# Ledger of designs, part 2: VH-VL binders against UPF0305 protein MTH_811

Target 1, 155 residues: UPF0305 protein MTH_811, of Methanothermobacter thermautotrophicus (o26902)
Amino acid sequence: MKGSDALIMALRNMAATLGVYDLMEVRVFLERSCRFVQERYRAIYVDAYMSMVVDSVLDLKAGFSGTPEMDDARYSLRDALKRLDEINAPTIVGLTVLYRTYVKGEPLHPPGTPFPGGFEVEKKDGVHYCPVKDKQSDNPEALCDICIARQSPLP

## First folded at step 3 (VH-VL; framework fv_cemiplimab)

Design s59 (from c02 with light chain T31R)
Fold by ESMFold2-Fast, scan of step 3:
Structure s59 (fold): chain C 155 residues (1-155), chain A 124 residues (1-124), chain B 107 residues (1-107)
Amino acid sequence: as target 1 above (155 residues)
Amino acid sequence: EVQLLESGGVLVQPGGSLRLSCAASGFTFSSYAMTWVRQAPGKGLEWVSGISGSGGRTYFADSVKGRFTISRDNSKNTLYLQMNSLKGEDTAVYYCAKEGFYDFWSGYSTFDYWGQGTLVTVSS
Amino acid sequence: DIQMTQSPSSLSASVGDSITITCRASQSISRYLNWYQQKPGKAPNLLIYAASSLQSGVPSRFSGSGSGTDFTLTIRTLQPEDFATYYCQQSYSTPLTFGPGTVVDFR
């Protein structure tokens, strides 16, 4: 993806000013978006998501030492920005989504994220699979439509 | 060495206005959220206001909403608290505090350094 | 708003004692709980963050535990410099809230 240097610099500049209050905004966003998740799994889901957000922000604050993988997204960058605006996503959530999707080529829920029934996000033969992607079709706050992961094969 | 130095605390009459300043040094100021916490003489701590590193987001306790404004000048490494319509219950030592370390379970949600405070007295 | 309470409001102790202070939140705050120490005339100092993590430079005799709504600060083998007021504080959501404090006095 052309302009990868400009995107990475913009994300790093944004990350440099993010802190504790932005992290609290993520919790509010997750409480809203996780309203469809079973009570007993919300804490595990929220914990995993928060870890992913913090890791993404810290990686960018540290100057991002990795090689960009900017070619696995189904959504264009422009369409993703429009979607984030439509759901009033906090700045830190938007940064995390853009970083993982367009720079890292990683799903929004990292491999190993637990879900009901003992299923997890997993990577097989270069493809990321998520067990709940198709179950989020009725959730207007879900960002599954811009995530690179595919629905896991059903039993 | 991280240093925070508050200034501006004086005696003011009820209904008056006052601006407090917090001069920061020893860290990249724009990279950290900042907070004001106050303490009435002989009483406990009360969170007043917070501001993101960019200054783009601000937060207030209900007791000060509509009367206080928090801002920062990242080029001068200075945090401000503009206090309007002051009341007797606003009498307190006002501390500024810096955001803590970034870590999911540990430093991301805390304030690791505090200034020495500046006393504001609201009395007739 | 999340309300914080502490118990006891005050306690008297001697050097060498082990003391426990409790903090309770009006709703679940996971592990987003900090403990601060404040000595007379001085600014607060961070002791514990994320309920159980010891801040760099703080003596190991301080420890924190708990999750959800109930939290504990323990000071083992109390030293003369530990006579102070201790506050818990939730960092789960704004507005940030502190407990009313626990005064640890020399007996």
Scores: ipSAE 0.448, ipTM 0.719, lowest interface PAE 1.7, mean pLDDT 82

Design s60 (from c02 with light chain S30D)
Fold by ESMFold2-Fast, scan of step 3:
Structure s60 (fold): chain C 155 residues (1-155), chain A 124 residues (1-124), chain B 107 residues (1-107)
Amino acid sequence: as target 1 above (155 residues)
Amino acid sequence: EVQLLESGGVLVQPGGSLRLSCAASGFTFSSYAMTWVRQAPGKGLEWVSGISGSGGRTYFADSVKGRFTISRDNSKNTLYLQMNSLKGEDTAVYYCAKEGFYDFWSGYSTFDYWGQGTLVTVSS
Amino acid sequence: DIQMTQSPSSLSASVGDSITITCRASQSIDTYLNWYQQKPGKAPNLLIYAASSLQSGVPSRFSGSGSGTDFTLTIRTLQPEDFATYYCQQSYSTPLTFGPGTVVDFR
């Protein structure tokens, strides 16, 4: 069994145990982690991220049908696990991060998430871009360094 | 019809232990989170503990953390509350409640069905 | 932890009156707010979920409104069976918390 198979199996087993209380933990975590996001964008950000988390969990609960990609992450899986532990990430957040980064190759902020100045998370030529990635370097709870997205180019 | 039937409430001495049970029927037990809510005589409602449908995640009010444990046996459709190191302030009617509208997608949590309550009295 | 407060703590009303109960959260809880009714000697009953959604079987004279930190429960044309204690409860995050309750007494 290769590493990707073991990871997917572990994530499926974890997803099977998740319910609405875990979803409440995501809301608390996101309110904390996005406290530096301007208020008018925070609600949209939280809603978009919650939808992404729900989609990820439901996909895993349904058994996941696809080809995993276990590369192109800045952090190794070991380092990502250490980072999630350091910030006391809830189990559901950790599952979502690992699933999207190491299995799906998708960003933590969904495409179309708006940010100040009219910028948004977008995908161009196979690369995901986030307008606030570099601005989160001072946020100790940010997971941007585990995310596959890159900083959006200057307008 | 959804039915929740509680049992186990008795007079117990301070420092004692007691286990409450809640027998559930009329719904797919493992698909819903379950909750214990208590009410001291003449007082309001206080959430005590919650448990995910699988039993993999448990949650507690600060007042009972470290003393109470919540568990479930999905094969028996039964919810439990193990109460240790009981104090006078734990005297209350304990209600078992079902989380309503299990729809992970919407995320709304309610207590749509409640048991009749079982009285726990902690006194010498 | 999210603290919930209710006002008034009690009120006296007559059949046919319209009454409003207020619930406030110590921080924003979006619309993750439930209202329960408890009659003497009985378990609570769910009246409203998601701040404004009426539970099946609950009379239309009950309505809820609000979002963020401020919420209201309104009972139009109060009936004899409505004399009870009403509790708000946030479902935004654990620990789940209830308001202290509002007692609606017969005048």
Scores: ipSAE 0.294, ipTM 0.689, lowest interface PAE 3.1, mean pLDDT 82

Design s61 (from c02 with heavy chain G56Y)
Fold by ESMFold2-Fast, scan of step 3:
Structure s61 (fold): chain C 155 residues (1-155), chain A 124 residues (1-124), chain B 107 residues (1-107)
Amino acid sequence: as target 1 above (155 residues)
Amino acid sequence: EVQLLESGGVLVQPGGSLRLSCAASGFTFSSYAMTWVRQAPGKGLEWVSGISGSGYRTYFADSVKGRFTISRDNSKNTLYLQMNSLKGEDTAVYYCAKEGFYDFWSGYSTFDYWGQGTLVTVSS
Amino acid sequence: DIQMTQSPSSLSASVGDSITITCRASQSISTYLNWYQQKPGKAPNLLIYAASSLQSGVPSRFSGSGSGTDFTLTIRTLQPEDFATYYCQQSYSTPLTFGPGTVVDFR
């Protein structure tokens, strides 16, 4: 994949073929990736993630137009692709991560997603902040390195 | 009008092979996942296999894994099930079915249209 | 694998009756459950998706409810054409699994 236009076209073409089996792969991936999340928050996390995936795929299927380029991701596109392959991420998860990070400039967890400790994903001064980005080091399937969000500052 | 027409079901010897086809019309075939579901005489429904719209991702029930292959030719609007090493337990009516995709319900809808089925009999 | 069970395995009812069929999943499947009707010698027909959403063209006397592990299909004011076998099916994860079916007989 090369250039913003080529990436968008590739993602839209991929989204056109995604359906029910691909969504089932997201649930399997989430069962694996959030196995260390406390049960109470796991349901909220899964629901938010599924909604984000569905919204991203439907947006691409509808022919998204207009695209800001995102620079805050720590991973290059090439390194992001390697990371997704390393954790055996489903195609639909990979598409969603690439779309939100490199095309839309949105975090993987939408603003307002709650986390333990009373913190939420928030947007301040044009920057997205996640309270648990640095705390996911013990979760080998976490995709925080590909997400545009930065660690929330000390309260 | 959405139409799914299965063909290929015949009597086959145990250990034999058979390919089933499902001809689709009335929708953009490549945009929808497809599935095969079977039903043994007098028994319930059993999911056999599924395939993504692109044909790249395939899924199988454990009972057929390693013996059956699902594929599609999107240029011909046709779904296939290649069945190898057939057993008596594979005797069933085989249905093809189209994924239902309804706005935000893309993850909730399963298969909204089914073919009429094709009977496969595995007997000596 | 997610195991699906249905109760009853069969029931007999008169025209005009209301009947309920239950479906249970071995683990939580949220609302990723569908109900199908199958008449003798015919292919299955989708009745309900997402546990409670009525498929287009299906009579309003059919309704579904439930979430998690317990689900119900209700047919109100049973009609002669409702003689059929009914199957629940989870679409939460592969392998896709069906309940064993409930036979509805009219007598």
Scores: ipSAE 0.279, ipTM 0.687, lowest interface PAE 3.3, mean pLDDT 80

Design s62 (from c02 with heavy chain S54Y)
Fold by ESMFold2-Fast, scan of step 3:
Structure s62 (fold): chain C 155 residues (1-155), chain A 124 residues (1-124), chain B 107 residues (1-107)
Amino acid sequence: as target 1 above (155 residues)
Amino acid sequence: EVQLLESGGVLVQPGGSLRLSCAASGFTFSSYAMTWVRQAPGKGLEWVSGISGYGGRTYFADSVKGRFTISRDNSKNTLYLQMNSLKGEDTAVYYCAKEGFYDFWSGYSTFDYWGQGTLVTVSS
Amino acid sequence: DIQMTQSPSSLSASVGDSITITCRASQSISTYLNWYQQKPGKAPNLLIYAASSLQSGVPSRFSGSGSGTDFTLTIRTLQPEDFATYYCQQSYSTPLTFGPGTVVDFR
């Protein structure tokens, strides 16, 4: 598909321009989003998120050539771009979200990412589940509505 | 081998404009982010502005936001700082510095090479 | 913005002494901290990156330690050429910020 080819090429071209200042922008974004979260939890969350961002950029720089997964996100690609612009998401965050959602079909938090209360992101029968997705519905910075993960069942 | 040469520092009047240049050699210029750091006479170091390797993203200290613009010409291996609406508090030696990175994707960065600086004096 | 502080603001020491300079960040910056040396009339020189990694060409008498909010720079067996001002700098997030500097004077 031309659309899918255009997307992956655009993401690869963008990844080629990313450097240390862009990684710093991710940390600023996360500090803003986690301002009131306890330091202990915030440190673990930030480390996990940064690792995911780095891995995503490295995959794109290595020339990902697989088939894009463009059917699981709540937003269309066009609407996702508008959403990212509305919240002034850093370019690197936008790239990571688009790559994981529309190319890889993977959640923004990898399986095993811990959350308060002993919950974590899990993968069952090919579907990713996040314990806090619905609890973030009022947070404009959350981007959960662009993530492929679904809300975990009630415990 | 790595060399950074600043130029353009002069005496200017308050409200004036000035463009600083930094000529780089001895490394692949487009592969590195670049920064401007200033130092007022007898004072400490203050980060002014940074620019990504391909020039697509720029960053500024609040004290200069809206007045200064950072840019680069990778074909000429040159970094620029356009300074507008200059104030007395902008008086400083302006250093051009190269970002060094020791683990590219972990985000560790340093200013591993600095130019000699160029003095900008803003006075009536 | 992340604010950086240094202690002491100045110190006097004799050749052969070991000295320690402290740097503190207003919030956790992991190990994204650099140390620079600036001699009078010269541009700064990188000494330490990633809180504890010695830059190539820097004498082994310099060492750095710390993580989170508290960091130290140690110079063992102080030499005459170590008369200088030392700055810490966080590279965790923009705006990049420097400590106010520590002036090391020989007695």
Scores: ipSAE 0.438, ipTM 0.726, lowest interface PAE 2.2, mean pLDDT 81

Design s63 (from c02 with heavy chain G50A)
Fold by ESMFold2-Fast, scan of step 3:
Structure s63 (fold): chain C 155 residues (1-155), chain A 124 residues (1-124), chain B 107 residues (1-107)
Amino acid sequence: as target 1 above (155 residues)
Amino acid sequence: EVQLLESGGVLVQPGGSLRLSCAASGFTFSSYAMTWVRQAPGKGLEWVSAISGSGGRTYFADSVKGRFTISRDNSKNTLYLQMNSLKGEDTAVYYCAKEGFYDFWSGYSTFDYWGQGTLVTVSS
Amino acid sequence: DIQMTQSPSSLSASVGDSITITCRASQSISTYLNWYQQKPGKAPNLLIYAASSLQSGVPSRFSGSGSGTDFTLTIRTLQPEDFATYYCQQSYSTPLTFGPGTVVDFR
């Protein structure tokens, strides 16, 4: 069995145990990690993030039958697990991060997520770009280092 | 008919231990999260602890974290609350309540059925 | 933790009155708010979930409204069985928290 197949099975088994309390844990996590986001954008950002988490968990609960794209992330899987533990990320957040980054190859902020100044996550030439990735380098709870998205070159 | 029946509440001395049980019937027990909510005499409701349907995830209020453990035996349709290092402030009626979770997409949590409660008294 | 407050702490009403109870959260909880009724010596009963959705079997005279931080429970044409304590409860984030309760007494 490939490493990616083992990871998918582990994530599917974990997803089967998740329920509404785990969604509440995501909101607790987001209150800590989004404290640097302007209040007017925070509610929209939280809603977008929660939708992304729900979609990811439902994909895994449904048995995920897609082709895994284990791409080169900035962090190795081992280092990503260590990072998630260091920031006390809820299990559901860890599952979502690992699934999107190492299995699906999708960013943690889905395309269209609004940010200050009218910027958004965008996909160009097969690459995902995030306008705030580099601005989070000093945030101890940020997961941007694990995310596949690159810093947007847009002003 | 959904039924929840708590038992185990007695008088205990401070520092003592006690295990509460909640016998469930009338629904697929393993499919629903379960919770304990307490109410001190003459006071309001306080959420204590919750456990996922599989028993794989547990959640606690800060006031009981490290002292209480929640567990379930899905083969016996029974929920447990193990209470250690009991304090006077733990004196309360303890209710077992069933999660009324509708679906993962909606994310709305409710307590749609409650047991009758069991009184725990911690006295000096 | 999210703190919940209710007003009034108690109110006196007569059968046939319409009453309103308010609930406030210390931070925005969207619509993740439940209302429970508790009669003396009995367990609570779920009345309303998702701020405004009526639980199956609950009389239509009960209604809820609000979003964010401010919520209301309204009982139209109060009946004798409605004299009870009412609690709001947020389910937005853990730990789950209840309001202190509002006692509705017979006047």
Scores: ipSAE 0.590, ipTM 0.819, lowest interface PAE 1.5, mean pLDDT 84

Design s64 (from c02 with light chain L96Y)
Fold by ESMFold2-Fast, scan of step 3:
Formats: C-alpha cells, structure tokens, sequence
Structure s64 (fold): chain C 155 residues (1-155), chain A 124 residues (1-124), chain B 107 residues (1-107)
C-alpha cells in the first residue's frame, strides 16, 4: 500500500467535485501568471495548460488505472502542498500539478510547447527540459519548482 | 427529464428581504453549477449569480453584490437566492438555470435548462 | 466587466426569409459565446454554444459564427416558430453578461 495510492484516491475525490467555474478559475490564474508573455506565445501556453488540466481531471474522474511514476520532483509532496497554499492556487490547478508531478511524472507543459526565442519544452534522454524554468524564479505565481522539468541547456 | 421549479416570488416592499428556491430533478444536482438569471418586465436578460456544484464558489453581478447571497443544499437538490435590501429595480422574473458543460477542454459554460421563473415585485 | 451589444435591436421578417443578428463583445472572448431564444411568456432556451456549435434538438437552419469580439447568428428559411427574442451571452468570465436582445417580429 503506497502513499501514491492514498494521493490518487484524494485526487479522484477532488476531481469529482470540479466543474465549469473551476475551469474559469484556471483561465484567470493563467492570465495573471502569464500577463507579461506576448499574446502569440500566451495563446499556445494557455491552450497547452488547459489541455493538461482537462486531461488530468477527466483521467481522475474515470478512476485512474495505471502505475504511478513518483520520483523526479525536486519538491517533496509536503513542500509542494505548502507552495500551492502560499500562492492561493485554485484547487483544480493544485490537483493537476500534484497529479502530473507526483503520480504521472510528466511536466506541466507537454513537449513541443514553444516559448519566445525559438525554444521549446522537449524530452531528451528520458528527462523533460523547459527553456524558461530558471527565468521564472521571480514570478510569484510560477509553479516551475513543482514541475519535473529541468532547465534546458542554452546553446 | 431535467426539471427546475422556482418558488418564492411575491410582492415585497422596498428594503425588504425574500428567499427564492429552485427545486431540481432529473440530473445529478451536485455535479453541476447553478445560476440565477432575471428579467425585468419588458426588458432583457440579466445574469444575477452563480454557484459551483459543491457550493464552494459563488459569483455575483455588480448590481446585486453585497445584497444577494446564493446557496445550495445538495442533499435536497435545492438552489436558493437570499435577496436583501430589495429595490424597485429588482422587480423581475427570476429564473434558475442549470449550468451545463459541453467541452471540458475549453471550459464552455451554457445555461442548458431553465425553470419557468418566479415573479418578484418590489413596490410600495 | 465584459459588455455585450447586439444589432439590430429589432427586425421585421417574413416566413422563408434569412436573417442575421450580430453580437459584439467589449473585449476578446475567443469563442466563449452562447445564443438563446426566448418566446413570449416562456423561459429562454439554448440554441448555440461555443459560438458555432448547435445545441442538440435545435433545427439546422440556425447557425452561429465568429470569434474574438464579433459574432453572428443566422436563421435560414425563417419559420413561424422562430419569431422570438434572441440573446447572446459571453461565458468567457464572470460576471456573465447578456446582450440586450434582438426582437424578431412578423412583418
């Protein structure tokens, strides 16, 4: 009986209560967190994030059947919960972050998500890389610390 | 199949209070957000308030903020609108509506089923 | 708050006509736009969601288009039961807002 089983059950119970207003709260949260991102890149970022949120919620609502891969997060689960509370992250955002990071072992942005400068989130040698992770250290709503992705090496 | 039945609309004096109820059936009530929309006689539709399925999130139009409170009792499949400090301009037919959800990806909200409405008249 | 406007405020048409109603948002709302029909003395009913998706059970003569700030509802081959008031509504963010409505009257 692993702690991941308890986490999955808790996330499933939370997912069952989520509806359209929770999705609107994600949009508000994203608009605040990426308000300084250029419109062209913001649209792609928001689309990728919303897709990730919806997929996570639907998977949990369907009962999740799979093997958790819970090992690469730099934050402990306890520290992640504290961080989400500190920034007043909406419940649905917290759910998706915890699910992706501590259950699926997947980044918050799928591979191929573009960022200014021609950089993209990519997977190389089994590791997920994000080009802007370290550049978001002064953004109070950034959740990069909870994401499994590592900073991309610059050329 | 889906049924929404409002009640509570009466004549009330300015400054008075009134609670409206909406009895829901034919769907899993706690799984859907609910809303109140009003319509003054001969006028258009005005969204008043909304509440999440769990009741943990509530939203209001600026015209009623601080005066109206929305709540729900999921054990009774009932939505409520508590109306305080009523004004003549609150005179309207009040509809409850189920907030449907057709596209999880984009978060599309729709008012897919409506009750018959209950008339609230605020007059001396 | 997002403000919605509609044009025309009213129009007169005959059975068999094709009519167009326009809705504008004060800021971009992508495709988060619903259209409702209200017949005299009745509650509104949903016609179109996501700007262009037809609600189940709604006749195919109804169609919606647009994105951003400008949206259109079209009714082809107007039928007697289509004489009603039509409202657009943004679902992009709360507070939700409706347009002022367009009355479609028999000529």
Amino acid sequence: as target 1 above (155 residues)
Amino acid sequence: EVQLLESGGVLVQPGGSLRLSCAASGFTFSSYAMTWVRQAPGKGLEWVSGISGSGGRTYFADSVKGRFTISRDNSKNTLYLQMNSLKGEDTAVYYCAKEGFYDFWSGYSTFDYWGQGTLVTVSS
Amino acid sequence: DIQMTQSPSSLSASVGDSITITCRASQSISTYLNWYQQKPGKAPNLLIYAASSLQSGVPSRFSGSGSGTDFTLTIRTLQPEDFATYYCQQSYSTPYTFGPGTVVDFR
Scores: ipSAE 0.027, ipTM 0.627, lowest interface PAE 7.2, mean pLDDT 81

